VH-VL binders against L-cysteine S-thiosulfotransferase subunit SoxA (soxA). Designs and how they scored, part 26

Target 1, 259 residues: L-cysteine S-thiosulfotransferase subunit SoxA (soxA), of Chlorobaculum tepidum (q8kdm7)
Amino acid sequence: EVNYQALVDADVKAFQGFFRKEFPDVKLEDFGNGVYALDEDARKQWKEMEEFPPYELDVEAGKALFNKPFANGKSLASCFPNGGAVRGMYPYFDEKRKEVVTLEMAINECRVANGEKPYAWEKGDIARVSAYIASISRGQKVDVKVKSKAAYDAYMKGKKFFYAKRGQLNMSCSGCHMEYAGRHLRAEIISPALGHTTHFPVFRSKWGEIGTLHRRYAGCSNNIGAKPFAPQSEEYRDLEFFQTVMSNGLKYNGPASRK
Below, E stands for the ipSAE of ESMFold2; O stands for the ipSAE of OpenDDE; V2 stands for 0.75 times the mean of E and O plus 0.25 times the DockQ between their complexes.

## First folded at step 19 (VH-VL; framework fv_teclistamab)

Design d2 (from k2 with heavy chain T103Q; at its last look DockQ between E and O 0.01; V2 from the best seeds 0.00; counts 0 for: pae E 17.0 > 2, placed apart)
Fold by OpenDDE, look of step 19:
Structure d2 (fold): chain C 259 residues (1-259), chain A 121 residues (1-121), chain B 108 residues (1-108)
Amino acid sequence: as target 1 above (259 residues)
Amino acid sequence: QLQLQESGPGLVKPSETLSLTCTVSGGSISDEWYYWGWIRQPPGKGLEWIGRIYYEGYTYYNPSLKSRVTISVDTSKNQFSLKLSSVTAADTAVYYCARIPYQSTGFFDYWGQGTLVTVSS
Amino acid sequence: SYVLTQPPSVSVAPGQTARITCGGNNIGSYSVHWYQQPPGQAPVVVVYYDSDRPSGIPERFSGSNSGNTATLTISRVEAGDEAVYYCQVWDSSSKHYVFGGGTKLTVL
């Protein structure tokens, strides 16, 4: 009998080992801070910004939305345990549905189940609610499990996506976020892939607003001349699943500010 | 269609500085998805990478040449240049400029025709 | 520094298959690119990322890479294939683009 969790654990070890080798002075837990773990000057600026984070208003708005009654009198708070501190529960592989379920999916599924219209996936209220949930979930350990063959298949699809070359430039996620991690592109430092999913949603200076992980995925696809997949597509959910697994042992620290 | 063309003096005296310019046409040197590099080939010998540059000015050099090499870009002219100081006869070679797709495992997809630079007194 | 080793020469008769090897420590973990350089001309990519073929390059050109050896295979060799072939990698450890010494392919 195949121990899929063991296979995945081995992958995690190798993946994290890569980054520890590349960045020996960076503690594992600091990779959740992205480029700010790599560059002291950037870190200083980031810390200053964090005194008054640009996402603060979004978190507050998210809290309001989280507790806002639906037409039926329930709310998002009705759907989630632990007062909504559930960031660490997602993503997970649903064995019945045979698919990866993300936090954003769960949010909209709660809304739809209660007769409300789902939020848009990339920005706006979905990001605000996600930001609130992330904020009250800070410190939770990333611990995504892959136990079944079906879950492993989803994991492998995500892995394949991560390493596959795509687009006009024939580029992969790994092509930039592994070997070129810490290097500059367009005056910005390329973030290491390790820890990518720990701090979403993010307020990006480039966006001027808060956005979800899948918004960032789509943006990366566009950048390399690849057709983006839809938010919450199987492709992006599997990618999120894989990347989050690769960050097992880190702590959630969203929402965050990024350039 | 993208074209690269090397230009500069074909003769340089020992101890002087070799200077070459690569003019890019049919594409922008400021394209964020490409590096620009120099490769040389001594007569009858193999290829040797010299260095690469990003349009923002970031460079990587061959470690064996790093102390003598300077690569720069001029986005206004759509050019990038090579300077190799303290040349000797060993620096006699055909010098190529080339484009490198922005990839971690990159290769040289477009080349200039090359220009022979001879180091001689 | 990372080193790529190629045989200095390979000879084949027209219509036959030429195989040019590129040796390197664990080269299978690298992406290998191959260049064709006809006499007096600049190199041109014929295979990249181990086995991918650029548009315009005949399907007679193929590549493989595993273990400690990458191989460029040229089937149904033609007189026009006579050239020097170079393998190349990016070594991330030394931040170096490394070329093999080149292999002269002679068509008999």
Scores: ipSAE 0.008, ipTM 0.492, lowest interface PAE 9.7, mean pLDDT 93
Fold by ESMFold2, look of step 19:
Structure d2 (fold): chain C 259 residues (1-259), chain A 121 residues (1-121), chain B 108 residues (1-108)
Amino acid sequence: as target 1 above (259 residues)
Amino acid sequence: QLQLQESGPGLVKPSETLSLTCTVSGGSISDEWYYWGWIRQPPGKGLEWIGRIYYEGYTYYNPSLKSRVTISVDTSKNQFSLKLSSVTAADTAVYYCARIPYQSTGFFDYWGQGTLVTVSS
Amino acid sequence: SYVLTQPPSVSVAPGQTARITCGGNNIGSYSVHWYQQPPGQAPVVVVYYDSDRPSGIPERFSGSNSGNTATLTISRVEAGDEAVYYCQVWDSSSKHYVFGGGTKLTVL
């Protein structure tokens, strides 16, 4: 008999221990703030943005979308408990479906189940609804469970993806976001992988708009000359699952502003 | 070592403004990793959060008090303050200032000793 | 807005274990913090983020949080543990720090 949670918990300890050792001046809880925990110049810019957060209107629009009646009289609010404060429930492994379910997937599944057209995946209204849900869920703990062989297989697919070298530059998520975390690349500081998934969706100045985690995954793939997978593909959902498990014990703190 | 100390009048007349100051010593209110908060405890009741401020001026207030509350900061004096307008006897309480770690899930890790404010004619 | 429910009082004999509950709808998705307030004194945090202890708090203070209940557990209760204990969360939907009503621990 295999205790999958114990195997995963050992991985979490090793993963977080790597970052504690590499960044001894950074509190574990602060890794959810990305490069702002590491760099004074980035922190100053972030503080200025947080005075008038660029995502403020996106959160307001997300709230409106969350409560807007469908043609059948129900709304997104009909599908989610706790008034929509559910960021901490996602991602999870659905044992009946044998797959990872993300928050964005659940939003669109609610819409389709009620006769509505799904939102487009990477930006726009999906990101606005996700931002609203994140904003009312701030402080919920990251506590992703991996208790079955099927869940562990999904976790391992995400782990293998995270460490696999890809693209023309032959780089991995781990190479950039573990081994080179805190170092400069193209005048930007590479953020540590620990805490990556706690603060999405993000408004990026490079995008000029709010966008999802899977949009960021596609962007990172393009940066290393790799063809991106589709948003909400099994590959990206399993990657989100792995990364979020690695952040177990941190708190959700989205939405956020980023360069 | 960090210390927080409340100061201000112990007696306030109904309909007037309650004003309190919290002086921070052994630390800086300009530390970007902390918020600063006010909490009160009416006689025979539990703790009630009033509001919090970030040293740059950002505030959140308890919705039940928001129309009457102003919290401000004076970084040059290492102080932050509470004003509660239009007080009634229901505002009689021990008032505490406290420090809050920056994350939105923070807790109140250091508290002042508290000061009793009585609202009476 | 979000409500935290605590029993008004708990009585235990010295050396026994006290369990103080904090009820809330899906409170397991929140980070729960616990404060000890001795008579006439300011509150002091004894557990934060469900189960972490500040420096200087004895290991006999512990916390857990799952489902609809968070629990503060005090093992080998001493007379000096008599106090009112409050649970607290941040409710992001209302932008509000929410306290439970407090539980008076009496050591008989």
Scores: ipSAE 0.000, ipTM 0.411, lowest interface PAE 17.0, mean pLDDT 87
ESMFold2 (binder alone), look of step 19: mean pLDDT 93; pTM 0.948

Design d3 (from k2 with heavy chain G37S; at its last look DockQ between E and O 0.77; V2 from the best seeds 0.00; counts 0 for: pae E 9.6 > 2)
Fold by OpenDDE, look of step 19:
Structure d3 (fold): chain C 259 residues (1-259), chain A 121 residues (1-121), chain B 108 residues (1-108)
Amino acid sequence: as target 1 above (259 residues)
Amino acid sequence: QLQLQESGPGLVKPSETLSLTCTVSGGSISDEWYYWSWIRQPPGKGLEWIGRIYYEGYTYYNPSLKSRVTISVDTSKNQFSLKLSSVTAADTAVYYCARIPYTSTGFFDYWGQGTLVTVSS
Amino acid sequence: SYVLTQPPSVSVAPGQTARITCGGNNIGSYSVHWYQQPPGQAPVVVVYYDSDRPSGIPERFSGSNSGNTATLTISRVEAGDEAVYYCQVWDSSSKHYVFGGGTKLTVL
């Protein structure tokens, strides 16, 4: 029988090895800080901002939403263990449903199961709740498992997506975030792919608000002239699954501020 | 309670375009938790999926029909529509609209009653 | 394209157990859903995600899925159970909702 976890572990080693080679002065655990791990000036500015992070109010709002009673008297807090500190539990492959389940998906599933309307996927309350969960989950180790054939298939789809060239510019995720990682695109530094998923949701200065990982995926698609997929589409969930697996061993550090 | 209702002409000539509309009541088509789909069933035969749409306009189509199928959504009317071009007798079927929970491996949890469309000269 | 195979018909006496199979390559790696379609009516889901049952569906209906075969089991079959039953999966590789050919259940 094929040991799928071993296959994935080998991929993780190779993937992380690539970045350690490209950025030998960056500690593995610092890749979760994105470009701030690569640029000292940006890092200094970021640290100053972190004294009063722009996402602080969103975390507070998220906490309120997390504990807000549904019509049936339950709340999001009723759906999650460990007081809601469950960032490290997601994403995971559901062996019964045969699909990747993300944190945002689980949040809305809880709401729907309790008779409430789901949140929008990319911004707003979903991002606030996700931010709260992320905040109380800081320091948790990324440890996504890929054990079954079905899970491995999902992983491979995410992998395929990550390396596939798309859009008018004929670019892949890897084309930018591996091959051009650390390079300047106009005034911005391209972030390395390693650690991409550890710090979401993010308050982006470009957005002027907090948003989810899948919002960022859509934005990247637009940047390369490719049509975005729907948030929480199989494509983006598999991509998240793959990218998170690639970050195994890092620590969750969301929410975060980004440009 | 959620209800889906198909509407459109029951007779279409060969080479023309089949057009159907599904009207949703008792729920919003803009609900982010669901896809909306078309399925057909030729007389005395099995079910065939045609395509699905998300309220933001994202679509997937049956590969065998993709070149001829267009599904669209009108959130203002709480409707979604099917267009099948270049029809032949093989396209004669009962056409159903249905709802799919927003999951990759989803199923069809609510169906319309279906509408028969006959392709005949 | 992914293919689901069902027997065209199954016959059972009232009170007995009917088993309808759905064959597919490594179907155990898929989530299988089952629909009941009475004559002249729209399909209704009776089992979803292999073995879950919607509210309102009798406990007599159950499902299993492993290897290359999914099975819908109807215990204590009644005359009202006579219908065509379809299995269905989502094939992520081809982005296709795939139905089986259907099985006509006859209650003798």
Scores: ipSAE 0.210, ipTM 0.718, lowest interface PAE 2.0, mean pLDDT 94
Fold by ESMFold2, look of step 19:
Structure d3 (fold): chain C 259 residues (1-259), chain A 121 residues (1-121), chain B 108 residues (1-108)
Amino acid sequence: as target 1 above (259 residues)
Amino acid sequence: QLQLQESGPGLVKPSETLSLTCTVSGGSISDEWYYWSWIRQPPGKGLEWIGRIYYEGYTYYNPSLKSRVTISVDTSKNQFSLKLSSVTAADTAVYYCARIPYTSTGFFDYWGQGTLVTVSS
Amino acid sequence: SYVLTQPPSVSVAPGQTARITCGGNNIGSYSVHWYQQPPGQAPVVVVYYDSDRPSGIPERFSGSNSGNTATLTISRVEAGDEAVYYCQVWDSSSKHYVFGGGTKLTVL
């Protein structure tokens, strides 16, 4: 019998080892803070921002949306255990559906199952609900399981995506966020890929609003001249799955503020 | 209740472009839950997937047809369309439009009745 | 491109159980969906995700999928079940919806 979890755990060790070697002064858990773990001036500004986080109102709105009754009298709270403290359950591979399920996907599935229209992807109310769930889940450990061949196949599709070069600039996620991590590109310091998914959704000053991980994926694709995939497509869900597995052992710490 | 209806010319000359429209009623093509797809079936033969589209324009096409196929959406008319260029007699088929659940991808949960398109000179 | 193989036909007596197979290399790692196409009609999904049934499909339709074979099982076959049955997967590596060749179920 193939031990798929052992194969994946070896990949995680190698992936995290790369960053520990490249950034030996950064604690493993601090990679969840992105560039703020790498840059003293950015860290100082971030700490000042966290006294009055720009996402604070989004979290409050997300809480209200989470508890708002549907037409049938139920709410998002009806679909999620543990009072909604479930960030650590996502993403996961659903063995019956043979596909990755993300938190945002589960939010909209709850709405549709109860006769409500789904939220628009990428930003707005989906991101506010995701932010609330993240805020009450802080400290939950990243521990994504890859136990079946089908789960491993989804993991490998995400891995292939992460390393594949694409777009007019012929660049990959790994090229920017592993090989160029910590270096300047335009006005931004490129964040390490380790810990990317632990802190979403993010309020980006560049957006002026909170947004989802898959909105950020689309933005990165545009930056290299590649056509983005659809939000919550299999491609982006498998990419999120791979990236989150690579962060196993870190803690969820969303929502966050980013440039 | 959701309904899909194919429309377009039933006869197309060889080397020309086959053009079909699927009209969605009882639902919105801009619903963020669904892909929209074309499938065809030559007379007496099996089903062949042509392509799918998300209302914002993201497409996938069957590799064997990709060079000749374009699928597009018109959200203001609640329609999506198929264009297949350079047709031959091998493109004679019943053409179906169908819906795919976006959040439960992998199958076609609603089908139109189909429309026969014959390629003949 | 991924290939699904179905027998061209299956014949059963009324009241008996029909089993329609769909063969594919490691098909157990895919979610298999099944469509019924009565003569002159559009296909309708009868089983999805290997074993789930849409609302309105009788419980006598069931499915299984493991190893290299998925199976649609129709218990207590009726004359009205006479149709062509297609299996189908989504192959995300090739971005392709793959159908089997179809199996004509004949009720004797």
Scores: ipSAE 0.006, ipTM 0.588, lowest interface PAE 9.6, mean pLDDT 89
ESMFold2 (binder alone), look of step 19: mean pLDDT 94; pTM 0.952

Design d4 (from k2 with heavy chain P101R; at its last look DockQ between E and O 0.91; V2 from the best seeds 0.00; counts 0 for: pae E 5.5 > 2)
Fold by ESMFold2, look of step 19:
Structure d4 (fold): chain C 259 residues (1-259), chain A 121 residues (1-121), chain B 108 residues (1-108)
Amino acid sequence: as target 1 above (259 residues)
Amino acid sequence: QLQLQESGPGLVKPSETLSLTCTVSGGSISDEWYYWGWIRQPPGKGLEWIGRIYYEGYTYYNPSLKSRVTISVDTSKNQFSLKLSSVTAADTAVYYCARIRYTSTGFFDYWGQGTLVTVSS
Amino acid sequence: SYVLTQPPSVSVAPGQTARITCGGNNIGSYSVHWYQQPPGQAPVVVVYYDSDRPSGIPERFSGSNSGNTATLTISRVEAGDEAVYYCQVWDSSSKHYVFGGGTKLTVL
């Protein structure tokens, strides 16, 4: 009886409309490039970096891991259609389990189902496999569906999380990445929230390595004096779900390099 | 094969702290795919969830008990533990430890055999 | 917090079908899990995610969930099925694993 997708589509229109008004000279398709869409000097440096991206070795290692046989003779490749070009299928709401499934969950679910030890959640081999999958999925449309009451409830939990103020600094995702998007903090520009999830995983110069979206969530929590949630917790999976829905209509463009 | 074994005193005096340990064998408590939980069952009554922990220390507790409950892990011993403070006769129950799938809608797929803890003077 | 309601007992003749209900406000939006607890033993999961069975649980155990009612169905009931059966969900709003009160299955 309730058209949950229509409710969500209205939110998407409002969310994206905010950024189109705030950044009228940025094409909608460019929001997936974060600060590189906002700052000409950063974009020039980024283009030079993309000749030899810092994540290149992580993508190659991820490809090797994706194809590496398990003890039972299968591999991660046996769990994913389209040769692993599946970034556009995640996150999604699993109607049977009544929960959001992320790409990282699906990677470890495949491993556990085949008798292998799961990867650690935030960085390392899971980020390398995720980077490979992202690299071969570039250009896939962001088109996350919210069709049931249970899916809408997960979406609303992610929405509530995104706008809620937390930690000793009393900050929210929306405060930094909507209201202060484009402003300077020290030598860095705060990126718009629109398009955040499209380019993960990222190699950050501050990390010196590739890492997942949920590693970044935990880092942001620490920066504002809030205790992080567990990696791949319901809270962070619902947040990823909400954020990715807000980017519906953009294209996946990961992995990326960032400061 | 995976096994869970509860251990601790079977008798606790009122106002004191109930302490139990669950030893995991045939598997690792540091498994990213699972939570670890405690459930209790008063004699002749139903099941009541106490709390759960992820091996990195993230916890949730039953709201009715949370002011008195601490769950912790010791990954070097492959164990997790329960402390329930300020006990009364109402805390007399069989206490189970269990493994939970690492999803918010997961279920308790392996249970210990249970240990009876009696609170009396 | 969320409440699950089960009948306290169900009696069924051997060979017939037992249906054990678990009532909850909009329970169809939850994943329901079912546990069998024989006398003096720890619970064992027999159905999870509404209708899936763990390895080693016979097909005569089945589950369904819609609207305000989830149901555990045991066809061709045997004397060995005598146990207390619990339903369980996760309530995200209170961060609470909620169990029903249990249903004692008696095989006449």
Scores: ipSAE 0.237, ipTM 0.733, lowest interface PAE 5.5, mean pLDDT 90
Fold by OpenDDE, look of step 19:
Structure d4 (fold): chain C 259 residues (1-259), chain A 121 residues (1-121), chain B 108 residues (1-108)
Amino acid sequence: as target 1 above (259 residues)
Amino acid sequence: QLQLQESGPGLVKPSETLSLTCTVSGGSISDEWYYWGWIRQPPGKGLEWIGRIYYEGYTYYNPSLKSRVTISVDTSKNQFSLKLSSVTAADTAVYYCARIRYTSTGFFDYWGQGTLVTVSS
Amino acid sequence: SYVLTQPPSVSVAPGQTARITCGGNNIGSYSVHWYQQPPGQAPVVVVYYDSDRPSGIPERFSGSNSGNTATLTISRVEAGDEAVYYCQVWDSSSKHYVFGGGTKLTVL
């Protein structure tokens, strides 16, 4: 029988090895800080901002939402263990449903199961709740497992997506976030792909608000002139699954501020 | 209570375009937790998926019908529609609109009563 | 494209157990849903995600899925159970909702 975990572990090693080679002065654990790990000036500014992070109010709001009773008297807190500190549990491959389950999906699934309407996927309350969960989960180790054939297939779909060229610019995620990582594009430094998923949701200055990973995926698609997929589509969930696996061994550090 | 209702002409000539609309009541088509889809069933035969749409306009189509199928959504009217071009007798079927759970492996949890569309000269 | 295979018909006496199979290559790696379609009516989901049952569906309906075969089991069959039953999956490779050919359940 094929050891799928071993295959994935080998990929992780190669992927992380690429970035360690490209950025020998950056510690593995610091890749979760994105471009702030690469640029000292940006890092300094970021640290100053972190004294009063722009996402702080969203975390507080998220906490309130997390504990807000549903009509049936339960709450999101009723759905999650460990007081809601479950960032490290997601994403995972659900062997019964045969699909990747993200944190945001789990949040809305809990709501729907309890008779509430789901949040929008990209911003607003979903991002606030996700931010709260991320905040109380800081320091958890990324440790996504890929054990079954079905899980591996999902992983491979995410991998394929990551490396596939798309859009008018004929670019892949890897085309920018590996090949051009650390380089300036229109005065912006392209972030390394390693650690991409550790710090979401993010307050982006460009957005002026907090948003989810899948919002960012859609934005990247637009940047390369590709049609975005729906948030929490199979494509984006598989991509998240793959990228998170590639960051195994790093620590979750969301929510975060980004440009 | 959620209800789906198909509407459109029951007779279409060969080579013309079949057009149907599904009106949703008792729930919003803009609910983020669901897709909306079309399924057809030729007389005395099985079910065939045609396509699905998300309220933001994202679509997937049956590969065998993709070149002829267009599904659209009108959130203001709480409707979504089906267009099937270049129809032949093979397209004669009962057409169902349905709601689909917003998961990669979702199922069709609510169906319209179906509407018969006959392709005949 | 991915194909689901069902027997065209199954007959059972009232009070007995009916088993309707759905065959597919490695179908155990898929989530299988089952629909009941009474004559002249729209389909209704009776089992989803292999073995889950919607509210309002009797406990007599159950499902299993492993290997190359998914099975819908209807215990204590009643006359009202006479219908065509369809299995269904999402094939992520072809991005296709795939239905089986349907099985006519006849209650003798």
Scores: ipSAE 0.544, ipTM 0.829, lowest interface PAE 1.0, mean pLDDT 95
ESMFold2 (binder alone), look of step 19: mean pLDDT 93; pTM 0.949

